# VH-VL binders against q96il0: the designs that were tried, part 156

Target 1, 167 residues: q96il0
Amino acid sequence: APERGAERRDTAPSGVSRFCPPRKSCHDWIGPPDKYSNLRPVHFYIPENESPLEQKLRKLRQETQEWNQQFWANQNLTFSKEKEEFIHSRLKTKGLGLRTESGQKATLNAEEMADFYKEFLSKNFQKHMYYNRDWYKRNFAITFFMGKVALERIWNKLKQKQKKRSN

## First folded at step 5 (VH-VL)

Design mm46 (framework fv_belrestotug)
Fold by ESMFold2-Fast, scan of step 5:
Structure mm46 (fold): chain C 167 residues (1-167), chain A 119 residues (1-119), chain B 108 residues (1-108)
Amino acid sequence: as target 1 above (167 residues)
Amino acid sequence: QVQLVQSGAEVKKPGASVKVSCKASGYTFTRYYMHWVRQAPGQGLEWMGVISPSGGDTSYAQKFQGRVTLTRDTSTSTVYMELSSLRSEDTAVYYCARDLKYIEGFDYWGQGTTVTVSS
Amino acid sequence: EIVLTQSPGTLSLSPGERATLSCRASQSISNNYLAWYQQKPGQAPRLLIYGASTRATGIPDRFSGSGSGTDFTLTISRLEPEDFAVYYCQQYGTSPWTFGGGTKVEIK
């Protein structure tokens, strides 16, 4: 067969603007809920001229998100597993099957389920308390760095204004 | 000057109950959780439970559930650990330890109370 | 419950040497909620490190903690005579609180 060039023209959108790329936000993007944690992840926008302080803030926010996702994924899986084990154990103790006579899934009444919720919350009491404290510490740190970034931006604007007046 | 001072050694027979006290001083008693940890001779540390001195809420290790009871008296800044239906394997040193909510570790410990269970 | 495995069980070293102690968790520990304790015979444990890497008040800088997830390390950069003791790791990320089996640091 005749030899021909089979090279394709670059049709992939590779050259995007540094500012507000096409089909992409210049802002943080919120994704769908994670399968396990049930939390929506935030995908952080990275500006081309990100300062070291802005990078530190972004990394802190990303790390906090990862920590939060992992905590709730583990908590939700543990809760679901223990809840099913509790229900099955109580139904077996009563001599009941997993399905009722009408074919619907057998369940425990609200009073019986209250025993499980009390035990689960009590068992995880300190864990949730530590989670809340670390959550506040992380948010305090984020707020502090947000303030530092804001001050840096204000100071840079003032310097820019002075330089423009000097020229 | 934070101190946790525990009651003295106890010798008990199988089937008896023991109640160990831990008196706190040098800090705001209700702001920190108090844990109980035991250590059998030549063995490692075993967590038993925790109490919130403020609300009296407790959480116990499954192994001790039904046999251990943690209580507190805010007027005397004292926590108590009562262990019932004693067995020879309950022979251990029992410690109270403060959970420093600010730094999140057991930063102060009682001196320990030796409980010996023998016939 | 999270099981903590410490290795080695016994570490035989001379004063001035570096000690490296391992603590491995059966599950990932949330927020690096891991502490290290030192215990001498007849005494209550003493907190050395909390939050995996933060030294407790009054603890010499020769003690350092590192690690995350399931793998944690306590390092004593230059052993002093008073450092020969048993060391325990502890997790407080998930109830119940659990301790490792301990590592005995003894004189060679």
Scores: ipSAE 0.000, ipTM 0.441, lowest interface PAE 21.7, mean pLDDT 80

Design mm47 (framework fv_belrestotug)
Fold by ESMFold2-Fast, scan of step 5:
Structure mm47 (fold): chain C 167 residues (1-167), chain A 122 residues (1-122), chain B 108 residues (1-108)
Amino acid sequence: as target 1 above (167 residues)
Amino acid sequence: QVQLVQSGAEVKKPGASVKVSCKASGYTFTRYYMHWVRQAPGQGLEWMGVISPSGGDTSYAQKFQGRVTLTRDTSTSTVYMELSSLRSEDTAVYYCARDTKPYITEGYFDYWGQGTTVTVSS
Amino acid sequence: EIVLTQSPGTLSLSPGERATLSCRASQSISNNYLAWYQQKPGQAPRLLIYGASTRATGIPDRFSGSGSGTDFTLTISRLEPEDFAVYYCQQYGTSPWTFGGGTKVEIK
C-alpha cells in the first residue's frame, strides 16, 4: 500500500518514533466515504507516550470530525428526502407517472430542479450559517491547543537539554 | 443489539503465538475503535492496544515490547489480536472492548467481548 | 503511566448496606476522565460510570461516582444481591489507559 501521507520527521513527543518504521505507518489514514455523510473519515495516529494536553488536542480533532460527519449525514438525508418529495409532487401536478415506459424513474429537467435547489438553500441558510460559525469556533480551539502542545514540546526539550548539560 | 463475539479458548506452549478474533455486529464496525484488554487469573485488567476501525492504524502498550499485533477485516467486521513469543505470564483472559463514541478514542469501553482464555503451559 | 490504587481490597457487607469504594491516582487525572466497571466471576466487565460521576445507560440510581484530581469514590447506596462483584476504576486522562487493582464486594 502507498505511503499514508508525507513524513515530516520533525521531533515528535518521546515515544512516537518507537512505533514508526522508517518508511511507513506513523500517519493519519483516510478512510472510504461514509455512507450517509459522503465524507472520508480521517483516523488519527495515537502515540502511546501521549501527554494529557496532546490527548485533548487529538480528541478535539476527533470530536470535530464526528460533529462534521453527523452534520453532513443529516443534511444529505434531508436533501434526498425533500428532493424525492419535490419530484413526486411536481410529477403528480403534471399528471405524469413516477416511472417511464422503460421502468426508469421519471425525472425533472435542470430548470425544473432549479426551483427545488433555490428553495432548499434558502430554507437551510440559517442552518448553514450556524454550521460555519461552529466550524470556525472548533478550528480556532484546535489551533489554540496546537499552540499549547507546541509550547509544551518546546518546554520539554528545554528541560531535557538542561538535564543533559547538568550531567 | 451490539455484540462482540470472540474465538474459543487456546492452549499454547511457551514461545508460540496465539491469534484471537473478535467479531462485531449490531453497529457500523468502521466507526468505533476497538481495544484489547487482558486479565491474568485473580488479577486486574491491563490495556494492550487499540486499532482504528477503517484505516487499521494501531497503538500498543509499551510493556509488550512489540509482541502484540492488532489487525482487522472490514468485510467480516472482525478484529484480531496476535501475541507472539508467549510466556507463562501471558496466561490470561483476553477481551476485545469497543470505544464509546464514533471516530473518537475516548479510552473507556461500553461493550466487551465474552473473553478468550489463553493458557500458556509447558 | 498513571497508577491507580483501589481500597479496600475487600469489602464484606450485607444486602441493604452502603458500599463506599476508593480509587486514588498517582497523579491528577485531567477532566475527571475516570470510569468504573463491575465484573462478576466468569463475565466481562460492565461499564457503570464514566467522567467520574456520569452513570452509563441502564445503570441503577443506587450507583454514584464522585471525586476529582487524584481521589475518586464509587458509592452503592443500598446493596442488592446482584451487586456483590469486583469493581475496577480506570483512568483515560492520558495514554496508556490504566486500571486499578480492584475491590471485591462480598457477602458478610
Scores: ipSAE 0.014, ipTM 0.619, lowest interface PAE 6.7, mean pLDDT 83

Design mm48 (framework fv_belrestotug)
Fold by ESMFold2-Fast, scan of step 5:
Structure mm48 (fold): chain C 167 residues (1-167), chain A 122 residues (1-122), chain B 108 residues (1-108)
Amino acid sequence: as target 1 above (167 residues)
Amino acid sequence: QVQLVQSGAEVKKPGASVKVSCKASGYTFTRYYMHWVRQAPGQGLEWMGVISPSGGDTSYAQKFQGRVTLTRDTSTSTVYMELSSLRSEDTAVYYCAREYKPYLSGDAFDIWGQGTTVTVSS
Amino acid sequence: EIVLTQSPGTLSLSPGERATLSCRASQSISNNYLAWYQQKPGQAPRLLIYGASTRATGIPDRFSGSGSGTDFTLTISRLEPEDFAVYYCQQYGTSPWTFGGGTKVEIK
């Protein structure tokens, strides 16, 4: 109301900057670990004069990061769900409830969990082999394009030097 | 080949005990729980109990508590079901069945023994 | 314990018809841990469906499971001669494990 004074409002956002690039940066930024994959994402700096080759490299690195994030998010979800189901199944077999008398979630000791870890590792062996194969293939491609970008930058420096001397 | 092979038919008098065996082959015995289920003539399936072959932990249906004992021998990959104080109403086919734990889909009884007929008569 | 009630007790149908079998639980089944088994005379039960809707290995796609909580259904889309059998539902979400009373699918 104009006649009666309004309460002051703080319109500035009270957001947390930890999930955003620190500021207007001229270099890549590394974020906090993802909730699901537990991997730190890289936010790539895009220069104003990015070449088509540099764009291809950046997109390949971004796509590889997304693939890697998805793989580990799925792996961690599978691990957590299987672990909970294993505990539930063991407690069910013993005729025990899922909660202790104190209301806390019932758990198994390390010796009992050893069976779960052995089973999980064995069942995921094939998935991990294919992950490693694809990881090496992707890193080979990234290394190859990094080499091409490096050569392009050297060539452009030589061309720029030549232009400066002739003028 | 994954198989559960049970011992042969038994004929017992009331008050006796019976011990049925179930021998597993073709898989890692200690990774699967083993259940016992019975079926009286013309009737449905009735769960009796379960044993974890790795630790020997057991759980029994209330109806059989005190009369049934499940044991296992890991060296022979065999589970045993012993039922004591037999009555005529214990006449049934007794099955062993493994509890498979598939990824992200929980447990189910995917492999069953062929069944053991136990007849209790005077 | 969770009581499972199957209906109907007997279902009389002809080959080629659709069969719909019901299984109702006295209380909610955790994690949809509900299985369906087929049993023919003189044979051990055969796993058809687990996790309420996941078909077991080797089971034809005419068999399907659905439902959650307390109401579950097994559907056979087009009955074949070998499908005439007794069908049992089972819950494995809570100890003790329990079975339904069975539904007999017989030729009309």
Scores: ipSAE 0.005, ipTM 0.495, lowest interface PAE 12.1, mean pLDDT 81

Design mm49 (framework fv_belrestotug)
Fold by ESMFold2-Fast, scan of step 5:
Structure mm49 (fold): chain C 167 residues (1-167), chain A 120 residues (1-120), chain B 108 residues (1-108)
Amino acid sequence: as target 1 above (167 residues)
Amino acid sequence: QVQLVQSGAEVKKPGASVKVSCKASGYTFTRYYMHWVRQAPGQGLEWMGVISPSGGDTSYAQKFQGRVTLTRDTSTSTVYMELSSLRSEDTAVYYCARVKEYFSDTFDPWGQGTTVTVSS
Amino acid sequence: EIVLTQSPGTLSLSPGERATLSCRASQSISNNYLAWYQQKPGQAPRLLIYGASTRATGIPDRFSGSGSGTDFTLTISRLEPEDFAVYYCQQYGTSPWTFGGGTKVEIK
C-alpha cells in the first residue's frame, strides 16, 4: 500500500534483519522526483474499508498520474534530443565542431536558441493541445467522482445517525 | 503480451456502413493514441485518422472527413472505426495501429487487419 | 501535404546481396521524423526503423537507416530469405501523416 515512510517485514529466522510496517500509515505519501519526468509521484493510501466508488476514484487518480508521468518523461526526452540535434545542425552550418578548442561542449547564444524554442513549441502545439484536452477530461472525471464520494460519505454519516435511533 | 485484435472480414453493398473493432491488450489502453490506416488491394498505405482512448478526441484525414467516425470503449479496451456511404473504392484491408510512444507517431504494434469488400 | 517518393519501385536481388532503398520527401522533414516498415503478403506492416536511423526493438542489425532533410535510405546489408517483402517509408514530422508508395524487394 502507498504510505508515509518505509515498509518493514521480518526476515527468516536465519537472518537478523527485520522489517516492520511504517508508523502512521494513514495518509497519501509524496515521493522523490522522477528523473525523467521531474514530477513527484503521489503514493495513495488504501483504507481497509474503501468503498467501490472510492476505489474507482483512487484508480482514476493513479491512472491519471501514470499517464501524466509518461507524457512528461517522453516530452523531456524529445526536447533534449531535438535541442541537441538543433545545436549540432547549426554548428555544422557555421563550420564549427561539436567541441570548442578548449574541449568544452560547444553551445549557441540565446538569440539562436530562441529559434529552436519557437520551432519546438510550434511543432508540438497540436500534441500539447491533445495533452491539455485529455488533462481537462481526466480532471473533470476525477472531480465528478470526488463529488460522488463526498455524497456517499455524507450518506454514510446519516446512516450512522439513523443507527443511533436519534430523532 | 501487447496485442491488437481486429474483427472479422466484412462484405458490404455500396451505400452501406461498416464498423470495425480493434481490441487492445497487454498495456494500459488509455496511454497510447490509436490510428487507423487502410490499404487497397495491391496499393500502398493510407492514413485515415487517430483517436485518443483517454479523452475520445479524434482527428481525421480530409479525404474521410464526414464519412469516418472513430470511437472507443475504455471498459473493453476497444476502438472502433465506422465508415459510411461505402463505395467500391473503399474495398481495402483496414488496420488499427498503436503509436510506439505517446507523442511518437510511428506505429507499433499493428492489428492483423480487417478485409472490407464493397461490390460494384 | 508532404509527398514521399520511393525508388526503385521493384528491386530484384538474390539472398546475400545488399539492398539499398530510397525515400525522397517533397519538402524537408523536421527532426528526421521518418520511419521504415516491412510488409509481407497477407500481413500487417512491421516497424523497422524510426527517427530515420534508430532500429526498433528486435530488428536485426543488417537493417540500417540513414539520411536527413529530403533524402532517406534504408539499407539491408546482406539479404536473408525472409527479407523479401515490400518496404514503406512514413513521415511523422507534420500532419497529415503520409507513406511512400513502397519498394518491392523480390527474388532474382
Scores: ipSAE 0.000, ipTM 0.467, lowest interface PAE 15.6, mean pLDDT 80

Design mm5 (framework fv_belrestotug)
Fold by ESMFold2-Fast, scan of step 5:
Structure mm5 (fold): chain C 167 residues (1-167), chain A 120 residues (1-120), chain B 108 residues (1-108)
Amino acid sequence: as target 1 above (167 residues)
Amino acid sequence: QVQLVQSGAEVKKPGASVKVSCKASGYTFTRYYMHWVRQAPGQGLEWMGVISPSGGDTSYAQKFQGRVTLTRDTSTSTVYMELSSLRSEDTAVYYCARDKPYYTGSFDYWGQGTTVTVSS
Amino acid sequence: EIVLTQSPGTLSLSPGERATLSCRASQSISNNYLAWYQQKPGQAPRLLIYGASTRATGIPDRFSGSGSGTDFTLTISRLEPEDFAVYYCQQYGTSPWTFGGGTKVEIK
């Protein structure tokens, strides 16, 4: 069956205020861990006067977060499925049930599980290498646009001072 | 060098029993499950059962339940397959095969095979 | 039990040609737990592919596995003289483990 939300979560779950007063800026806030990726999502605050460059940076950061969430959700799902099938197949092969006589879940010994972890890591080595490469590329791009936004903010402040001086 | 060395060919009469050995070397014997698979002349492969060399726990295909017994001797790194109440249909080459880690039921190393002939 | 049907029963080809071998299951195989083995006369089977598409250690790149669910394929891109043998598929998604009837790849 599918899971349903609890009524108690109608109250703010993050512990961070969602109120953005007209005189202050709101901050980004961090949500609870995603059920599948186990990563905490960042909900980005959108300023009232967001520039096109600021929007581009925010969207790049959001897209990078979504890419990261999808990667780890898929990785965790693959790990869990393969681990469960490994354990299930081993127990079926031995003629053992999923639970002991005392009602505890039947488990494999450390040596058998070490074999699983070693092969899982080896099997996914190339995938993790490509993930790390893309992660560095994305962070480089974010850093570059952060620099552009910083320069834009400096320029806007200088332009604002110039307008005040001309009056 | 992983090796699985099986005992020699056997000729048996219907109703007899046969016990085939499979001696492992080149790896930690108790770390890998051992399976038994047979192949009748001109036919495909048929899974019979599996044993854990560490605990001695076994599981058998339903077709062989009550007739097959798998055992092991850790001091000699040897697995045994005993098949009782032999029929002419049991004429086959019998293989021991080592379980591939993480992919339980696929087999990375095989013995050379033992021919068992059942005839009157 | 899951019944595996291999086709064709015999495949007659020349060295350098592409071989495509089919394995069909009577029901869906969980987690694509399907293996391919090569067997030469008088020898034990040799593991080629496991998990439907993962080559075993030491197996040449010309061997590839594909498919999911009930329909699986072993492809040998360019047959070498040593590749003429009998090939078996095997499922290990559910007990009892079962094998196909085999496909003989023979020289034309």
Scores: ipSAE 0.000, ipTM 0.448, lowest interface PAE 18.4, mean pLDDT 80

Design mm50 (framework fv_belrestotug)
Fold by ESMFold2-Fast, scan of step 5:
Structure mm50 (fold): chain C 167 residues (1-167), chain A 120 residues (1-120), chain B 108 residues (1-108)
Amino acid sequence: as target 1 above (167 residues)
Amino acid sequence: QVQLVQSGAEVKKPGASVKVSCKASGYTFTRYYMHWVRQAPGQGLEWMGVISPSGGDTSYAQKFQGRVTLTRDTSTSTVYMELSSLRSEDTAVYYCATDKPYVTGEYDYWGQGTTVTVSS
Amino acid sequence: EIVLTQSPGTLSLSPGERATLSCRASQSISNNYLAWYQQKPGQAPRLLIYGASTRATGIPDRFSGSGSGTDFTLTISRLEPEDFAVYYCQQYGTSPWTFGGGTKVEIK
């Protein structure tokens, strides 16, 4: 069962929304770890008067999060499947069943598992290298658009100041 | 594509030793155990032993304990089976075989076999 | 050690017929770790079935395995010309691994 309601929400003295009160700036919030990726999702705050550039930045951040979650969900599933196959293969070779005499799941010791971990990491080295490269590219793009949003806000402040002076 | 390629046929005299090689390719050599099985002419299959290519740990059938030695060379992805004090009854085809390789369709794979003939 | 007894020793059949091969263990096989192999003259054995009933990759669906405990069966529903070979059962539930004596499926 989900425990989402167990966490306390931010509440302002005035406002209709408990999570995003009108008097207080709402911000992104972090959820519990995803079942498959084991990553905590970020739920993005959407301002009512979001600019097209701000929307583009938010969508880029959301797309990056979805990409990241999908990568790790797939990686974790692949790891679990290959780990189980390795354990079953090793137990089979030793003449041991998947269960102990007491009915508990049979396991391999840390030294035996070290072979699997070493080979899994080696086999996935190039995949993880490309993941890291893409991860940095995506974060660079996010930083770039954050800069553009900051410049847009500065420009808008200058426009407001100019209009105030001219009137 | 999983491949196990064994060394060529050998003819030996009684009392000699033979060393057969099995070169693996198409999968991560150290991930799965390598077994050795022999088959005498017109007879069934007989398991001899197993080696962990990663750690070099071995286990042998009691019948061959003391005469068989399994080794590996990780740099060449090769497993060796050495059988000493050869007798006429050791005349057989010797096979290497992997445990089930998940990445290539979840099946055991065998070498082509090496014929060892022991005769005076 | 577990002794595997295969029967019959020889099956003489025609293409299109059903072949039923038996493998009996001297004691219960742990986790149904029982495999079936096909071997043709001058060739290494080829895995057909593992875990008593799971077909290996690339093996035609006319091959099926069944059984548990001590009694196991390999069935070839419709023999093709390429299916005439020697078939071996193998247990890998308990060390040492052991093989049956084989069943030869030959053309009538």
Scores: ipSAE 0.000, ipTM 0.495, lowest interface PAE 11.6, mean pLDDT 80

Design mm6 (framework fv_belrestotug)
Fold by ESMFold2-Fast, scan of step 5:
Structure mm6 (fold): chain C 167 residues (1-167), chain A 120 residues (1-120), chain B 108 residues (1-108)
Amino acid sequence: as target 1 above (167 residues)
Amino acid sequence: QVQLVQSGAEVKKPGASVKVSCKASGYTFTRYYMHWVRQAPGQGLEWMGVISPSGGDTSYAQKFQGRVTLTRDTSTSTVYMELSSLRSEDTAVYYCARDRPYITGSFDYWGQGTTVTVSS
Amino acid sequence: EIVLTQSPGTLSLSPGERATLSCRASQSISNNYLAWYQQKPGQAPRLLIYGASTRATGIPDRFSGSGSGTDFTLTISRLEPEDFAVYYCQQYGTSPWTFGGGTKVEIK
């Protein structure tokens, strides 16, 4: 059975490049929303002279994106499935068919759907709480490594100035 | 339905260059990094290089730096690997391989392979 | 570069048996970015596992990966006839990407 990654291959991405200085490439590609997660994927540029620390930061960002995409694809699928099951159950209880006389799909009104939304949010409270916790943990880690990369770049610039001054 | 189809076998003399193609289908070509990996007869796998979705950025293994060139034609959904100054040690099966989405370096789909034989 | 050592070089087993394949790295692999591939004669490699333990799309649940740091394992819980092949580990934690020497799983 195909996993979320394989299903995301159906999304038609576009290349959206940021303007970069002529002396170096600095672009990422931003795709259209994934059909399952409804999130825009980012395709990261890999610099020629990427340091091990820069590579670690990039991979952490890529891993976080994959995790986020998977979570929302699964959540959206679960929501859609349970919504349809709820609608079908309520229509059957009312003695109504799943289709109207015109052949259109039968639906519940907003007041009836409020019961479903309340139940869905309650049922998924713990899952969303753990998602938020992991989301913050991942972003703290990313920020930490962004700081390390920034310090590495400062040290490299200082080393270059020091070499120039020695002449 | 993702498929990577490579060009046919090549026989080259030492010192020549070879250019292998890999045509992608069944997905949006401009979304994925593409890698090249080779395998000498009876030996293991060896990574050669990667080309970005736009084709604007490449990275090569140090062993092949200066001899390998990766290019991309988005209009034909094709990626190319050109290896110059061929030696007998370059006799191998050459594979194109698609990077898995979001995390660079693991390869979810592979071409069927192109045998390159270097002989005098 | 990180060197990956696979052991054993050859593993002779019968269908139905459990196969355990080892991959050891010369240094710790960042974020456990290790993949496993299956290759049959005349065919391209097939991705089995990535991130040390995540099964790729379409891979049967009899395949599992485990490990962290420098020691990684691929387990095939009950060998099927189609599982007799060469298996490669690959690290993608540090450029350049490197592969192990392979383990051949053959019929006893």
Scores: ipSAE 0.000, ipTM 0.483, lowest interface PAE 16.0, mean pLDDT 80

Design mm7 (framework fv_belrestotug)
Fold by ESMFold2-Fast, scan of step 5:
Structure mm7 (fold): chain C 167 residues (1-167), chain A 120 residues (1-120), chain B 108 residues (1-108)
Amino acid sequence: as target 1 above (167 residues)
Amino acid sequence: QVQLVQSGAEVKKPGASVKVSCKASGYTFTRYYMHWVRQAPGQGLEWMGVISPSGGDTSYAQKFQGRVTLTRDTSTSTVYMELSSLRSEDTAVYYCARDKPYIDSSFDYWGQGTTVTVSS
Amino acid sequence: EIVLTQSPGTLSLSPGERATLSCRASQSISNNYLAWYQQKPGQAPRLLIYGASTRATGIPDRFSGSGSGTDFTLTISRLEPEDFAVYYCQQYGTSPWTFGGGTKVEIK
């Protein structure tokens, strides 16, 4: 099972949080959800004798994770910003202030927010469609390399077994 | 503006479970992490775990793994902390605390605290 | 887990004096992800400083934080009556989040 032990929190240049596995981990580790993307990062164990093929698979998975984290961090930021702008615009149109007379933040009810959700989904449809295309493309590539690594490991085990027999 | 309001004090017997709520208001609930921290009488602060309200994903301190469960209800902007198999040493004030929306994850807003007393 | 050691455990001072509180980490804290909190009896902690040296909103300028790596300091330049409280440092550079044992600033 993945460890949820000690972790480090770093922030990438893009603003996406990064987590490191516990110091003594010898397997892949799944971290807590990223603050901005709300996705769990996977931190990959790097074996001492990693093959070039295993390295390529790991880097592909790491790059795909970073791309995925970046996409959702940006999407969540855009959603929050546009939601706030929509609320501000609607309150201004109604002649209401951004704050109540008691200083609390003014909000819209669920019925009023329905227009925002419809608009947001509609204008982001193409963006989400392209995200899904790239996501499937990346997963296809990862699956392909996972197959190659599996074959390499099988043949290495066979070679090791033969070597142990002869020695 | 931002408020975290916790449920009232609880008195439990050893072996029981307790579920404490923390209702958030004044900000976008799903954008910020929510942490749980406890403080035994006369002692320091002890981190228990964190939940991301958007996906419900959690991470727990090793000491509480297996006994603590963090959940959320996005429709009510409420986070729950359930602690099972209570012992006398679980007597403490339990706090929820919000991460800052910025990179540094400082706990900028705290609930008022919920006193949980475990006694026979 | 990173262990934070605060010293002194208790600091006895008079109003108007300078308070210097130390927090030492068992290992280097990434990106200066260290915060300071103030707690008064019966109250939740209040964020004072984050990122080792950045004051939180509404915190008076008599509070300042400094340090990097393993050694951090909270300074209160001129103690006011409301500043007598327990102070905790907290690191958030690596999971799990950990707190120091606290320093009680009390009236002499």
Scores: ipSAE 0.000, ipTM 0.447, lowest interface PAE 18.6, mean pLDDT 80

